# Ledger of designs, part 5: VHH binders against RNA ligase 1 (RLIG1)

Target 1, 325 residues: RNA ligase 1 (RLIG1), of Homo sapiens (Human) (q8n999)
Amino acid sequence: MKRLGSVQRKMPCVFVTEVKEEPSSKREHQPFKVLATETVSHKALDADIYSAIPTEKVDGTCCYVTTYKDQPYLWARLDRKPNKQAEKRFKNFLHSKENPKEFFWNVEEDFKPAPECWIPAKETEQINGNPVPDENGHIPGWVPVEKNNKQYCWHSSVVNYEFEIALVLKHHPDDSGLLEISAVPLSDLLEQTLELIGTNINGNPYGLGSKKHPLHLLIPHGAFQIRNLPSLKHNDLVSWFEDCKEGKIEGIVWHCSDGCLIKVHRHHLGLCWPIPDTYMNSRPVIINMNLNKCDSAFDIKCLFNHFLKIDNQKFVRLKDIIFDV

## First folded at step 20 (VHH; from e04 with D30S D31R)

Design g02
Fold by OpenDDE, look of step 20:
Parts: C-alpha cells; sequence; structure tokens
Structure g02 (fold): chain B 325 residues (1-325), chain A 123 residues (1-123)
C-alpha cells in the first residue's frame, strides 16, 4: 500500500479563506474566524485536487516518527512562534493591506531559540540553512518525546522504546468496516506522521477512556480514506458533513499526487465540531496486540498492559473500551 | 422499472410491535443503502433507520434506537424494519428508500422511494 503524504507543514484549505472578525468557536481567545469562500484555491487546483485521495481529518495532535539516538522515536509537534513584539508587528502588517510592503522576519530576534533537539518540519522554507516562518508567522517543527516526559506524558503513553512499539488505531487489514487497535513496530512507522488522539487531547472528541483511565492512540495520517465524497461545493460539502454517516468527521484531508496535502474543516464551512456521534465511533473495534509473551515486561499501569488484558476483544464502539482498575 | 413496495403497516396498541417489509423489483440492493423514513401528518419526512446492503452497517434515529431493528434478506431482495415498544408518536406513513453507496440521513438524497405503509399506534 502506497504511503500517503505526511503532515509536515500546515495544510492549506481547499477553498480560498477569509478572516472574519468574529470570535472563534474552535479556539478559545481567538477573536477571528477563518471561513472558506466558494472559490477553490489555486493551490488546490495546481495540486490536481479532483484526483486526490480524500481522507478523514482526525482531530488530535500531530506526531512524527523518525530516528533519534539511533532508534525510531516519536516526535511531538512544536511550532516556533514569534515573540509578542514580533507577533504584534506581523499582525499590524496583515491589517495594513493598503500597499503592503513585504514583511521581513528576523528569526533571531523575532523568535525564541529553538529547543536543543528541535528539528524543523520537512519542506520548511530555509534561507542559508535556517528555517523561515510560514505565511502564518510560525516555524513548524518537532521535538523528540523522551520516556516519562511529563510535558508529553500522553505521547509517551503510546510508545515503548524498549520494545520499539507504538499503539495504533487503523482499519483492520481484512475488513475495512472494522477498526483495529494494535501494537505496531516503530520501525514500520518511520518517516510517517500520525495523529495522537485520546482522553486528554483536544477535549477528547472521540470519547476515549476516562479521567481515571486515560486512553490514547496514534492514527497514521491517511489511514481512513473517504469512500464517497461529494463535489467541492459548499452546499454539497455542508450537506455531506451534516447528513452523511461518513461525514461525521472533523474535516477532510486530500492527499494529492504531488505530495501536497489540502484540507477543509467543518469550521471553514461554518459547521460545529466536535459532534456527539463521530464516524469513528460508528464502527466496531478489535484489539490485536500481537505481542509475544511480553505481559511481564510492561508496567502494570502502562497503557500497553491494559490493552494486553483485553487482547482479541471486540467492541461495538471505540468509546466502549474501558480499562478495569 | 424500479419499484419499492412497503408492507406490514397497521394499527397497533402502545407497547406493541410491527414488522415492516420493503421489497425491491427492477434492481438489486447491491451497493445500496436502504433507509426507512416516516412522515406524520403535517410533519416533514424524518429518518428512522438505514442499512448498508454490502457491509451490513446500520444506524438509527435517536427515537428508533433500542426499539427498532433494520435488516436485510438478499435472497428476497427485501429490507425489514422490526419495530418494538411502539409509541403513539411513532404514528405515520413509513417509507422505504434506496440510495446508491453512501449512507444518508436526509430524504432528499435517496433515489428511489416506496409508496409508504401506514403505521398507527393508538389505544
Amino acid sequence: as target 1 above (325 residues)
Amino acid sequence: EVQLVESGGGLVQPGGSLRLSCAASGFTFSRYTMGWFRQAPGQEREFVALINWDSGDTDYSDSARGRFTISRDNAKNTVYLQMNSLKPEDTGVYFCAAKLHSEWYTPSKYDYWGQGTQVTVSS
């Protein structure tokens, strides 16, 4: 199966977007909304969007698997953002659209130093070997998730570096209607991006786990292909999101032939997210850890151990998975 | 000519049960999503249940969930709606509908419709 594109940079919207000075429903304290127009963006057209593979946009936090310290590692998304002064400067620039001069970044002055192990996202624009901010003024990048890292404890919970495995949610290989949770070798995930979802990620839109028993999983980007997508018209897409079972998702990511990724969110179309009944929860889930006699090898409180206890069990919905004390 | 024919409707007391049938002619249900909709007098047609014929995946309205069961018989080219624990608010004309591929909750998306069968729940 050809690997679909990785999410390294921020994906543009399939439609030309405009900013409305209205409070965002997506982000707290954001005083503006980004809404899609009816016009398909030139980027999308240039990328041959009509031939692209549409997939479910999963609502989580983006992760990356690549080599660190001579072994596969999970990396968390960490974008460098401008300092307050630079941000203000940039915002003013964006608002002064009467004959806008080119905006110039001084990365050394406008940004805090990157963490020691920080790496820029692939395909990030660079000048003289230094990454430069994107159109939003951010420098996308990654940091490695170390074992027992408190800051990334939820990331850490889904990986085991001793056994070099990760907890992954995907379709069952033999049944497209069945979801599968499995322990996957990290080596199999090398150079892929994934979405981390779970109890403590983005308000838990998929209803995973509980406060007492948090549950997190990695989903490879592109894992959930959309079978029947309507035309790229607002009315059709809105109708699909609202009234189609498969449309009960956060958004769509198109994987284009040239590797470009294009997206549309419910919010771009003025629709609400999260929703009570997601498409992800409409399918049964089977646990398939496929781990050799490693039962004694995991900490009793480890997520891997919990899944091992329910290995080979099938659940009606993902949210039905509850770990016993 | 494509035809959907509903049957099984009738008068039933609250708490009673009915089984509706929808027989198709002129086409096969393969690759279709079959849906049951209902319409009460003066009301809009509303979603009740659907089944993807190929996958067997089902879904229900909140009102129908736990009480109604949609199923299919490939040999008979028929879809069924078993309705249990019926309530007066379930009264209406029940329609069978067919949509190619995708599962939709909106009537306007369905391509074929039956004539409907009357279901009346009354004491």
Scores: ipSAE 0.679, ipTM 0.873, lowest interface PAE 0.6, mean pLDDT 92
Fold by OpenDDE, last read:
Parts: C-alpha cells; structure tokens; sequence
Structure g02 (fold): chain B 325 residues (1-325), chain A 123 residues (1-123)
C-alpha cells in the first residue's frame, strides 16, 4: 500500500469555517460550534484538493511509530496546552479578531514543561529551535508508549516490543471488500501515523470489544480510501454521509499531492457522530496474525494471545469479534 | 433503452414466501449496484435490500434482515429477492432499482427504476 501522508498536525477543514454561537454536540460545555461554509478554503484549493486521495477519517486517538531506544516504538499523541492564564489571554486576543499568529507566546511561562521524552510533532513551527503553539494555542507532540504504562494501557495493548509487532486493521491485500486484522512488524510502520480505536477510545464508535474484554486496534492513516466521493458541495456531501453506505463514517481526510492533509467532519456539516451503523462494521473481517504459534511468547491476557486463538477466523462484522475467556 | 422489469409478485398468506426477479436491459448491469425498494399504500418508498456491483456484498433494512435475501446473476442481468416469512406489513409494490457503482439507501440516488410488482400478504 502506498504510504499516504502522516497526521502530525491538526488538519484544516476543506471549507472555510465559521463559529456559530450554538452549543457544541461534540464537547460538553462548549458554547460554540465550528461549521463549514459553502466556500472551499484557499488552502484546500492550493493543495489541489480535487486531485487528492479521499480517505475515511477514523475516529480514534492518533499514534505515531518512530524509533526510540534503538527500536521502533509506538508514540501517543500528547499536545501541550497553555495554562489557564495564557489560555485566557489567548482567547481574549482572538476575540479582538486579531491574527492568531500575532499572539505573543512565552512558552516557558505559558506552558508547563514538556514531559520526559516528549517530542514535537513534525512540521511544528519553531522559533530558535523551540516549538511554538499552533493556531489553537497548542503545541502538538508525542510521548513514547512504554510497556505496562497505565496511562496508555490501551496503546500498550496493541504493541509488543519484544517481538516488535503491532495489531493493525486494514484492507485485505487481495480482497478490497474484506478487512484484515494482523500483527504487523513495527518496522513496517516506521514514520507512519495511525489511529488507535477500540473499546475505551472516544466512546467506542465502532463497537469493538466490551468493558470486560477490551479490544483495540491500530489503523494506518489513509488505509481506507473512499471509492465514490461526491462533489465538494454541502448538499452532496450531506446526502452522501446520510444515505450512502460508504458515507457511514466520521469524516473525510484528503491526502493531497503536496503532503497536505485536509478534512471534513460530519460535525462541520451539522451531522451527528457517532452513528449506530458504521461503514467499518459493515464489512467482514479476517484474522491473519501471521505469527508462528509460540503460545508461551505472549501473556495469556494480552490481545495478541487472544487474536492468536482466533487466527484465520472470519467474522461478519468487526464487532462480532469476541474473545473467549 | 434502459429497462427494468420486475416479476414474481402476487398474493401470499402470512408466513409464506415469494421470489421476485428483476430483468435488466439497456445498460451494463455488472457495473450497477442493484436494489429493491417497496412502497406501501399511502407511504413513501422505502429501502429493502441492495447488492453491490463489485464485491457482491448485501445489505438489508431492519425489517428485511433475516427474512429476505437479495442475489444477482450478472450473466442473466437479473437481480432476485427471496422473501421468506412474509408478513402483512410487507404488502406493497416492490421496485427494482439500479445505481452506478455506489450503494445508497435512498430512492432518489438510483439511476434506473422498474415499474414495480405487487406483493400482497393477507390471510
């Protein structure tokens, strides 16, 4: 599969966005909504959006695979946020309709020190070698996911550093209609970003696992290309999201030729997410671990072991995967 | 000329079965997702089933799931709807529809339509 662009920074909307003074359905206590206008953004046009590869926006948490301690590691997204005082300053500044780029940040005072082993996201703007906040006042970055890290236990559940493998959901290489769960070498994922989905991620929009038996998987960004995308008109997009089988997704990410990523979310168009029946769950899934059965190699309770037990099994839906205790 | 011709409708008792057929002509059948819709008296046309043009994957309305089976024979340019365990609520005119490449649950998106065949489930 041709590697598409990595998700390092926040993606802009394909349309010019406006803020509506309506309560957000996405975030509790947010008094405003960000909605798309009918106007395609200049950024999108400049990036040749019409020639870009549209892909499913997967609703999860963003991960990154890069070298750490001389081996491929999974990294979790950890954006640095300004303290309350700085945030207030920034918000006030934005209300004055000034260019957010003109806001003066004192990173040392406005932000807590970066955690140990934190690295900035690629392409983060830097001044004098120091990363600066983005348009939202955040400094995007990554932290390595260590084995048995409680804070990132769901991240750690999908990676095995001893065998240098990760649990990945993607299309079957020989059948585009079939999804495949496999153990993929971390080395194959180097410098890629992936989306972690599962039981305890963003309310489990895809219905994976259960509270008692959590199930998580990594999906490479760009893994699910959209075959029949409508025009970049609101009415067409809305209809597509609502009535097309392939449109039963969170949103669209366009991978542009220049490496730029552009997005549209259901919320931008005033549509709801999550939804009961997702496109992802409408497809059969086969388990192909491609690991030599070394039962002793994995903890009995780990996801790898569970998947090994059901290796080569085919399921009608992703949510039908149930691990026998 | 594009034509979709439904057949197989009729009167059946509750719990009975019917098999509908739709013969297509005038277009490249193998490139079209085929769907079945139905319209009860005084109601809007509603989705029943579809079958993908490429993968052959099927999808059903909640009402149809478990009872109805959609299939297609590209060699015959025909799509079928096997209806089992029919209920009075299944009564209506059943329409065959074709959509190029994509899968839709709404009638307005389909490119071609048949004239429909009457299905009546009554004791």
Amino acid sequence: as target 1 above (325 residues)
Amino acid sequence: EVQLVESGGGLVQPGGSLRLSCAASGFTFSRYTMGWFRQAPGQEREFVALINWDSGDTDYSDSARGRFTISRDNAKNTVYLQMNSLKPEDTGVYFCAAKLHSEWYTPSKYDYWGQGTQVTVSS
Scores: ipSAE 0.722, ipTM 0.889, lowest interface PAE 0.6, mean pLDDT 93
Fold by ESMFold2, last read:
Structure g02 (fold): chain B 325 residues (1-325), chain A 123 residues (1-123)
Amino acid sequence: as target 1 above (325 residues)
Amino acid sequence: EVQLVESGGGLVQPGGSLRLSCAASGFTFSRYTMGWFRQAPGQEREFVALINWDSGDTDYSDSARGRFTISRDNAKNTVYLQMNSLKPEDTGVYFCAAKLHSEWYTPSKYDYWGQGTQVTVSS
């Protein structure tokens, strides 16, 4: 497969789900659990899930590469959400109706202001020049990762706009058992979505780097195809997640032929995440930066410089990477 | 007829070494992930090591890591377990197992099993 679907919108679950409430809790909030039933959802059936390509669902934060100021740029996910008054109106409507698409939104009044450079996610419906909120009342979108924006400092750490490169983790092209970290031209990533992972992202489920020496990486969505997924039976998936080496992942994203993306998460199956030894963090990895003409041009403390100092080194496990600092 | 035949077990003193072999026949060996499991008296079979059919990648139980090495020779249809720095808790019957493609840690997922070879580490 040359290129898999782009993650622009939230993905439905492969199974019909139901809400379960914790019977007793001492927490400030009373969390609801969303659990999968044994029934394959209508969305999954309509998308022909049985012919879809399963991939690892990577636990990080979603990014996008597209043009900004006439060059390739990394963009961070920023979904617009309704203000408190509009949220209450939406909830009340849902109690009396079952179709959220019939709800009237006044986007100018119902939503918090977006940053000036914000753009809606690709393929978002438009009415009178305004993006239409999705079934959850959100407007998915993106903001550019500017080099001096401290809000996105960890996103910024994996790109260099002067050399137009990004720090990417993929399979080694010649060895299916080996991971490769390299500097990839941003132009090669245009119109793709990626997952940012690492030390300061989402609780660091992969155990990468340290507070003193943070390590972050971009992973193109769909980069890690699942080779030996069992049938779509609930019990088979639970066993696979628990007892198969390749199943030590957060979840699965199916890339359907119609472009639809369908998911399942360990939590949907009543399983724990994060887990200490994931499939990804236990795999061997090689560093291939291939930046010879740029070797002395990086700031001493940036990630690109740290990886250049360990260029061509192989580590037994991804989580074992240490820098020469 | 599928057969997995283990050999190389025996009695050894603590700190010693043994090399187990498992000769396979009756199936396309190169398509199978191979594993070693062990069973102490009164215990269930437990995972020791596995080696992927395609990539040759290996994985080990915590007790085996750093001391045991699994390897395979597809030309001889044989999988090996080199066991170094043996301890009394390594005592048990060692079983060779085969699974089409997938890498599983649970014995019930494996398709074929040998009869086992005894390893005894005297204290």
Scores: ipSAE 0.322, ipTM 0.756, lowest interface PAE 4.0, mean pLDDT 87
Fold by OpenDDE, last read:
Structure g02 (fold): chain B 325 residues (1-325), chain A 123 residues (1-123)
Amino acid sequence: as target 1 above (325 residues)
Amino acid sequence: EVQLVESGGGLVQPGGSLRLSCAASGFTFSRYTMGWFRQAPGQEREFVALINWDSGDTDYSDSARGRFTISRDNAKNTVYLQMNSLKPEDTGVYFCAAKLHSEWYTPSKYDYWGQGTQVTVSS
């Protein structure tokens, strides 16, 4: 599969967005909604959005695979946020008639120190070698996922550093209509970003696993290309999201030729998410672990072991995968 | 001229089965999504099932799932709807429709329509 763009920074919306003083349906206690206008953004136009490859935006948490301690590691997304005082200052500035680019950040005072082993996201703006906040006042970054880290237990469940493998959901290599869950060498995922989905991620919009038997998977960004996207008009996109089988997704990510990523979410168009029947669950899925090179057995309780037990099985839907004790 | 012709409708008892056919003339179903829709008296036309001709991917309404099966015959340029465990609520005129390139659940998106075939489920 041709590697597409990496999700390092926050992706801009394909349309110019406006903030409405209405409660957000996406985030509890957020007093505003971000809605798209009919105008395509300059960023999108500059990136040649009309020639870009549209892909499914997967609803999960963003992950990154890169070298750590001389081996491929999974990294979790961890953005640094300003303290309350700085946030207030920034908000006030944004409400002023001043240009947001003129806002002065004191990173040392406005932000808590970076956590141990934290690295900035690629392409993060830097001044004198120090990362600076983005347009939202955040400093995007990553932290390594350690095997015994409780905070990232769901992240750790999809990787095995001993065997240097990860659990990945993607299209079957020989059949684009068939999904495949496989153990993929972490080395093959180096410098890629992936989306972690599953039972305990973002309310489990894809219906994976259960509370008793959690199931999580990594999906490489760009793995699911959209075949037939309508024009970049609100009415066409809304209709597509609502009534097209392929449109039963969270949103769209365009991979542009220059490496820029552009997005649109259902919420930008005033549509609801999650939805009961996702496109991801409308396709069959086969388990193909390909773990012939593993010399030792996995922990009985680990996710890898569960998948090994159902290796080579085909399911009508992703949500039909249930691990029996 | 592109034509879709439905057949196979009729009167059946509850729990019975019917197989509907939709034959196309004037074009091939390549690159098309074929859909079955139904319309009960006084109701709007509603989605029943669809099949992507090229990929063979299928989808069903909640009411049809588990009871109905949509299939295709390339040699005959025909789409079928096998309906099992029929219920009185399944009564209506069943229409075959074709849409180029995409799978849609909404009737207004389809380009071509058949004349329909009557399905009546009654004791």
Scores: ipSAE 0.682, ipTM 0.874, lowest interface PAE 0.6, mean pLDDT 92

## First folded at step 21 (VHH; from g02 with T106N)

Design i05
Fold by ESMFold2, fold request of step 23:
Structure i05 (fold): chain B 325 residues (1-325), chain A 123 residues (1-123)
Amino acid sequence: as target 1 above (325 residues)
Amino acid sequence: EVQLVESGGGLVQPGGSLRLSCAASGFTFSRYTMGWFRQAPGQEREFVALINWDSGDTDYSDSARGRFTISRDNAKNTVYLQMNSLKPEDTGVYFCAAKLHSEWYNPSKYDYWGQGTQVTVSS
């Protein structure tokens, strides 16, 4: 399985999109709807979308693995946003329907200083030593997840820096129909982005764990390639998302040969998410931790210990996992 | 030419069991996801069960889950539906269907269909 593109920045939609006011919404923060038209976007055509590798867009929070203090570390996404004054200037500029890249940013004035350990997303443009905000006025970046960090406790729960391992969900190497949860060396994940999912992430769309026994996992981006994608016709995609088992996912990320990542969400097609039974949460899974010599080395309440107690067990569905606590 | 031939239907009392078979010919059976659909009088054809061509993974409608079991035998080019704990609402014509690779719940997406076998659940 080849390593696929890294999710460092926001991804454009495969279709030309239209912003439309909606009469009502459950979310007061976003009264507008972004809907896909039937037209494939120029960005998708320029990236040669028809030769791209389609993958499942996993609904969680983005993470990154890179070096910190001479050791592989998990990093949490932290995007810098403009202050209120600069945000008003940017929104006023965009009201005139001008190109966002033509807006002038004074990063030192328009943004608060980055947290001490923050780093910008990989390959971010720089001008005069300052990272250039993207088309949405944000500066994407990362902060390290320290051991026992209370702010990022769920991120911290899926890594152990003493043994340099992470809890990862992927396809079983010998059976593509079977999922596998394992402890993976952090060094094997270097320079990859991953999605953190689970009980306390994004309203738990996959139904994992419980309040009493939370379950969280890392999924490398691109780990779940789509095998039976329909044509890029709007109606074919709608039918696929609605009625194909493999289509019971939040969206699609295309990994293009030039390194570009292009997406579509169910919401862009007017479809609901989350849904009760997703493709991922309904698939069989085996636990294969490969940590026998360390069986008693973990704290009794940590996630690694919980998975060790069910090591080598198989569950009919990922959402059916129950810990022996 | 492609043929899907269902058998094993009949009249059964509530709580009883039936095993349906579907013998396939005229295509490379091992490359096709197989499904069972049913049609009650006055209703559209609805999904019952499917089994993936490659992994053998199965899926079921809510009404079938826990009572029905789909299986396949690639050496015999045959797909089966074991139906247990049958209810009067299970009455209908049961159809075997084949789809190249992908797993669809929508009957209109399937490539090949059998003629159907009648299942009647009544005292």
Scores: ipSAE 0.414, ipTM 0.793, lowest interface PAE 3.5, mean pLDDT 87
Fold by ESMFold2, fold request of step 23:
Structure i05 (fold): chain B 325 residues (1-325), chain A 123 residues (1-123)
Amino acid sequence: as target 1 above (325 residues)
Amino acid sequence: EVQLVESGGGLVQPGGSLRLSCAASGFTFSRYTMGWFRQAPGQEREFVALINWDSGDTDYSDSARGRFTISRDNAKNTVYLQMNSLKPEDTGVYFCAAKLHSEWYNPSKYDYWGQGTQVTVSS
């Protein structure tokens, strides 16, 4: 079984990009736009992008499954960020017009202490035993999602550690046009990264659930391979994102043979996201929980109970799911 | 020679139904996503419905959703459009189109086109 989609660090763009100032409020720092040029980046060429496996870039928040307290746990992304003074120092360096000038991090002084349970993302660069912040000045990592954690309550809603299961969205194994929501053993997800999506994630781009009845799901990275990608010409990709059904996605992640992940986002191409009818939210879906029918073991309000009550039902579109509560 | 031949058009009253058919020949039908488009005089062709070559997954324009149903029969190399609850704004020439694999809403991306069948919703 192929394990695509391990997302441990920032992914470079398939095209050479430009950072462009975008007008905003006069009282605030203007946002920067990162726009793709028409040139395929050297990083993408070095990774042999033309032989890579293209997948849907899912718009959510990154999660990881690995062991904690001797059992599989869901972990939330928590990047260490510089304190305000170090962030200002870094920004001033980035805007400098001076001749060659080096910027040095003092990780102990420039960053808040990480929680004891925090672990660094795999592939985090180390120099003399000290983590090297990435291009944005961040140190990527993970924290475990404990039951009833208020900060990660929506992450917690998609797992149940008593039964060691997670709510996962994938293609149906027997029907390539049908999505399937199921309870998956956490042990089957070990060492994979996943995307958490739903009502309370990133402005709910997929239109799932409601504030009264939130709906959240995990999607293993790489689970949705793109079948009909056009050439890597800028104009062909723009047309595909705009007018092809399979192109109604946030972006593309290429899985290269050397393990590199290369991306493009609609915003890099000057296109809008979110859009009302995405490829994912418009596809039919079946609920297949198959959880030994132990309804009395779940809280009435938990997602597992809600999905059990609509078990074996098929919806015309993923965004059409409503709970029978 | 590739051919797409539409049939089943005609005059119907508002609220009526029609079933359009498109018979295909000259290519491997089972490898093609099929679509229906329509065009009123002086207007551009607009997307109505599509059906995926492999999964059978369907999609519809907002105006067609809930009223029209696209289907296909690979054994007969035929795609259908069941049109219910027809409205005067559904009037136009309906075209069948084929695209190798990909599902496009843009008519310019389709490989093969039929000559069209007239649908008129009046009376």
Scores: ipSAE 0.389, ipTM 0.773, lowest interface PAE 3.6, mean pLDDT 86
Fold by OpenDDE, fold request of step 23:
Structure i05 (fold): chain B 325 residues (1-325), chain A 123 residues (1-123)
Amino acid sequence: as target 1 above (325 residues)
Amino acid sequence: EVQLVESGGGLVQPGGSLRLSCAASGFTFSRYTMGWFRQAPGQEREFVALINWDSGDTDYSDSARGRFTISRDNAKNTVYLQMNSLKPEDTGVYFCAAKLHSEWYNPSKYDYWGQGTQVTVSS
């Protein structure tokens, strides 16, 4: 399978976007809403969007797998943000009506020092070898997820560094209509980005697990290709999101031939998210851990062990997976 | 001092083509949305095209769509407007503008303006 693009930076919208001065439902206290126009962006056209592979935008937190300590490691997204003073300055700059000047960042003064083991995201703009803030005033980056890190306990729950495996949700290799949860070698995920979803991620839009028994999974970006996408027209896409089963998703990510990623979210089109009865929950799921007996020495309370107990079971919906404790 | 300087205007016959340039000095276009506007004699300034410098997103007025192309060159800190199939009604002073704020089609919301370049389409 051709490796699809990785999500390292914020993806542009497929349409030219407009900022409307109305409250956003997505972000509290945001005084504006970003909406797509009907015009396809030049960037999208240049990237040959019409030949691009459309995939489901999965609503979670972005992860990255790359080598750390001579082994494949899961990395969590951690963007550096400006301090309060710098943020205010930047905000004022963005809202300034008179005598607009170029905004200059002093990264050393405007940002806290990078956390230990923090690395900048790929393709981050750099000046003299130093990463600079993006258009949002953030410096995108990654931190390694350690096994005992409480801050990233949900991330750590889906990886086992001893066995070098991760819990992944994807299509069944032999049945595209069937979802599969499996333990995948981390080495197979090297240099890929994935989306972490689950009980404690972004309000659990997919209804995984419970508070008492949290359940999280990794989904490789691009794992869910859209089969029947309509024409790249605003109205057609809106209709597709509203009326089609496959359209019951957060948004679309186009993987372009040149490696560019382009997106559209429901919110760009004035549609709501999350929604009940997502497309992800409309497909059956099979558990296939693919672990040998020797690999079964997991902590009794870990997700891997729970999945092993229900190995080879098939569920009607992803949300039906409940671990009997 | 921030300056936008337009060039490339001139006299052209109907059906002809022109390429306008807008070069910035004193700042980079990074994080800006660039717009082309035009003003015909006795008319209000109207939106023609825009491009977000970072994302490359573009939009056009209905009259410009299909005939005009807005583009950018980061190395030259310049935005271009390729105008094809020009019509007499395209005659006017073309202005380059830059903004960071919303309301991309509203001239009053642009932060910087060039002096304009004259485009005349006449037989």
Scores: ipSAE 0.000, ipTM 0.173, lowest interface PAE 17.2, mean pLDDT 87
Fold by OpenDDE, look of step 21:
Structure i05 (fold): chain B 325 residues (1-325), chain A 123 residues (1-123)
Amino acid sequence: as target 1 above (325 residues)
Amino acid sequence: EVQLVESGGGLVQPGGSLRLSCAASGFTFSRYTMGWFRQAPGQEREFVALINWDSGDTDYSDSARGRFTISRDNAKNTVYLQMNSLKPEDTGVYFCAAKLHSEWYNPSKYDYWGQGTQVTVSS
């Protein structure tokens, strides 16, 4: 499968967006909504959006696999945010009616020091070797996920650094209608970005696991290509999201030929998310760990061990996977 | 037959509170977004709040934000609007509505409507 683009930066919307002074359904306490117009953005057109590969936008937290300590590591998304003073200054600037003078960032003063082992996202603009904040005033970046890191315990649950494997959800290689959960070598995921989903991620829109038995999985970005996307028209897309089984997804990510990623979210079109009957839960799933018997030295309580116990089993839906103690 | 029945309206003083109820029947709730609208005398019907029945996703008008809370009870097939810190400008007939599709703030896009309940805020 042709490696599709990685999600390193915030993706622009396929349509020109407008800010509405209405409470956001996406983010708690956000007093505005970003809604799409019917006009396709110049950026999307320049990226040849009509020839791009449409994929399902998966609702999770973005992860990255790259080398750390001479081995493949999972990295969690961690954006640096301005301090309160800088944030206030920036907000005032955004609301100022005066000629949009360029906002001046002092990264050293406006931002807390970067956490240990923090790296900026790829393609982040840099001035004199220092990353520059994006349009929202954030500096996108990554932190490595250590095995016993409590802050990233759900991230840690899907990787095993001893065996250098990760739990991944994708299509079955021989059956596009079948989902597959497998242990994938981390080396195969190098320089890819993935979405972490599961019980304790973004309210669990896909209904994975339970509080007692949490279940998390990694999905490579671009793993789920859309087969029948309608025309790039506002009304057509809305209808597709509402009426089509395949449209029961958070949004669309277009992978353009130049590597640019373009997105549209349900919220951009005034639609709700999450929804009860996601497309992801409408497909059967098979467990295929592909681990040799010798690889059974997992901690009894670890997610890998649970999946090993149900290896080669097929489920009607993802939410049907329940781990019994 | 689809029915929406509002209740809980009445006369309150400024700063007071009311809880409106909308009992829904006759349709598959999981597919619908429920909304509250209001209409003051001589004015157009305006959006107040909405909730997706299944996801629980909510939204409010600017006027309602911070003062009103929309909620649902699946067991009772009822949508509620808790209204706090009421103002005279909140006076009007409050309508419950249900819709399947987008344009959630447009009354013309809602499929079903209740009869309405009168809310009067006056000293």
Scores: ipSAE 0.000, ipTM 0.203, lowest interface PAE 16.5, mean pLDDT 88

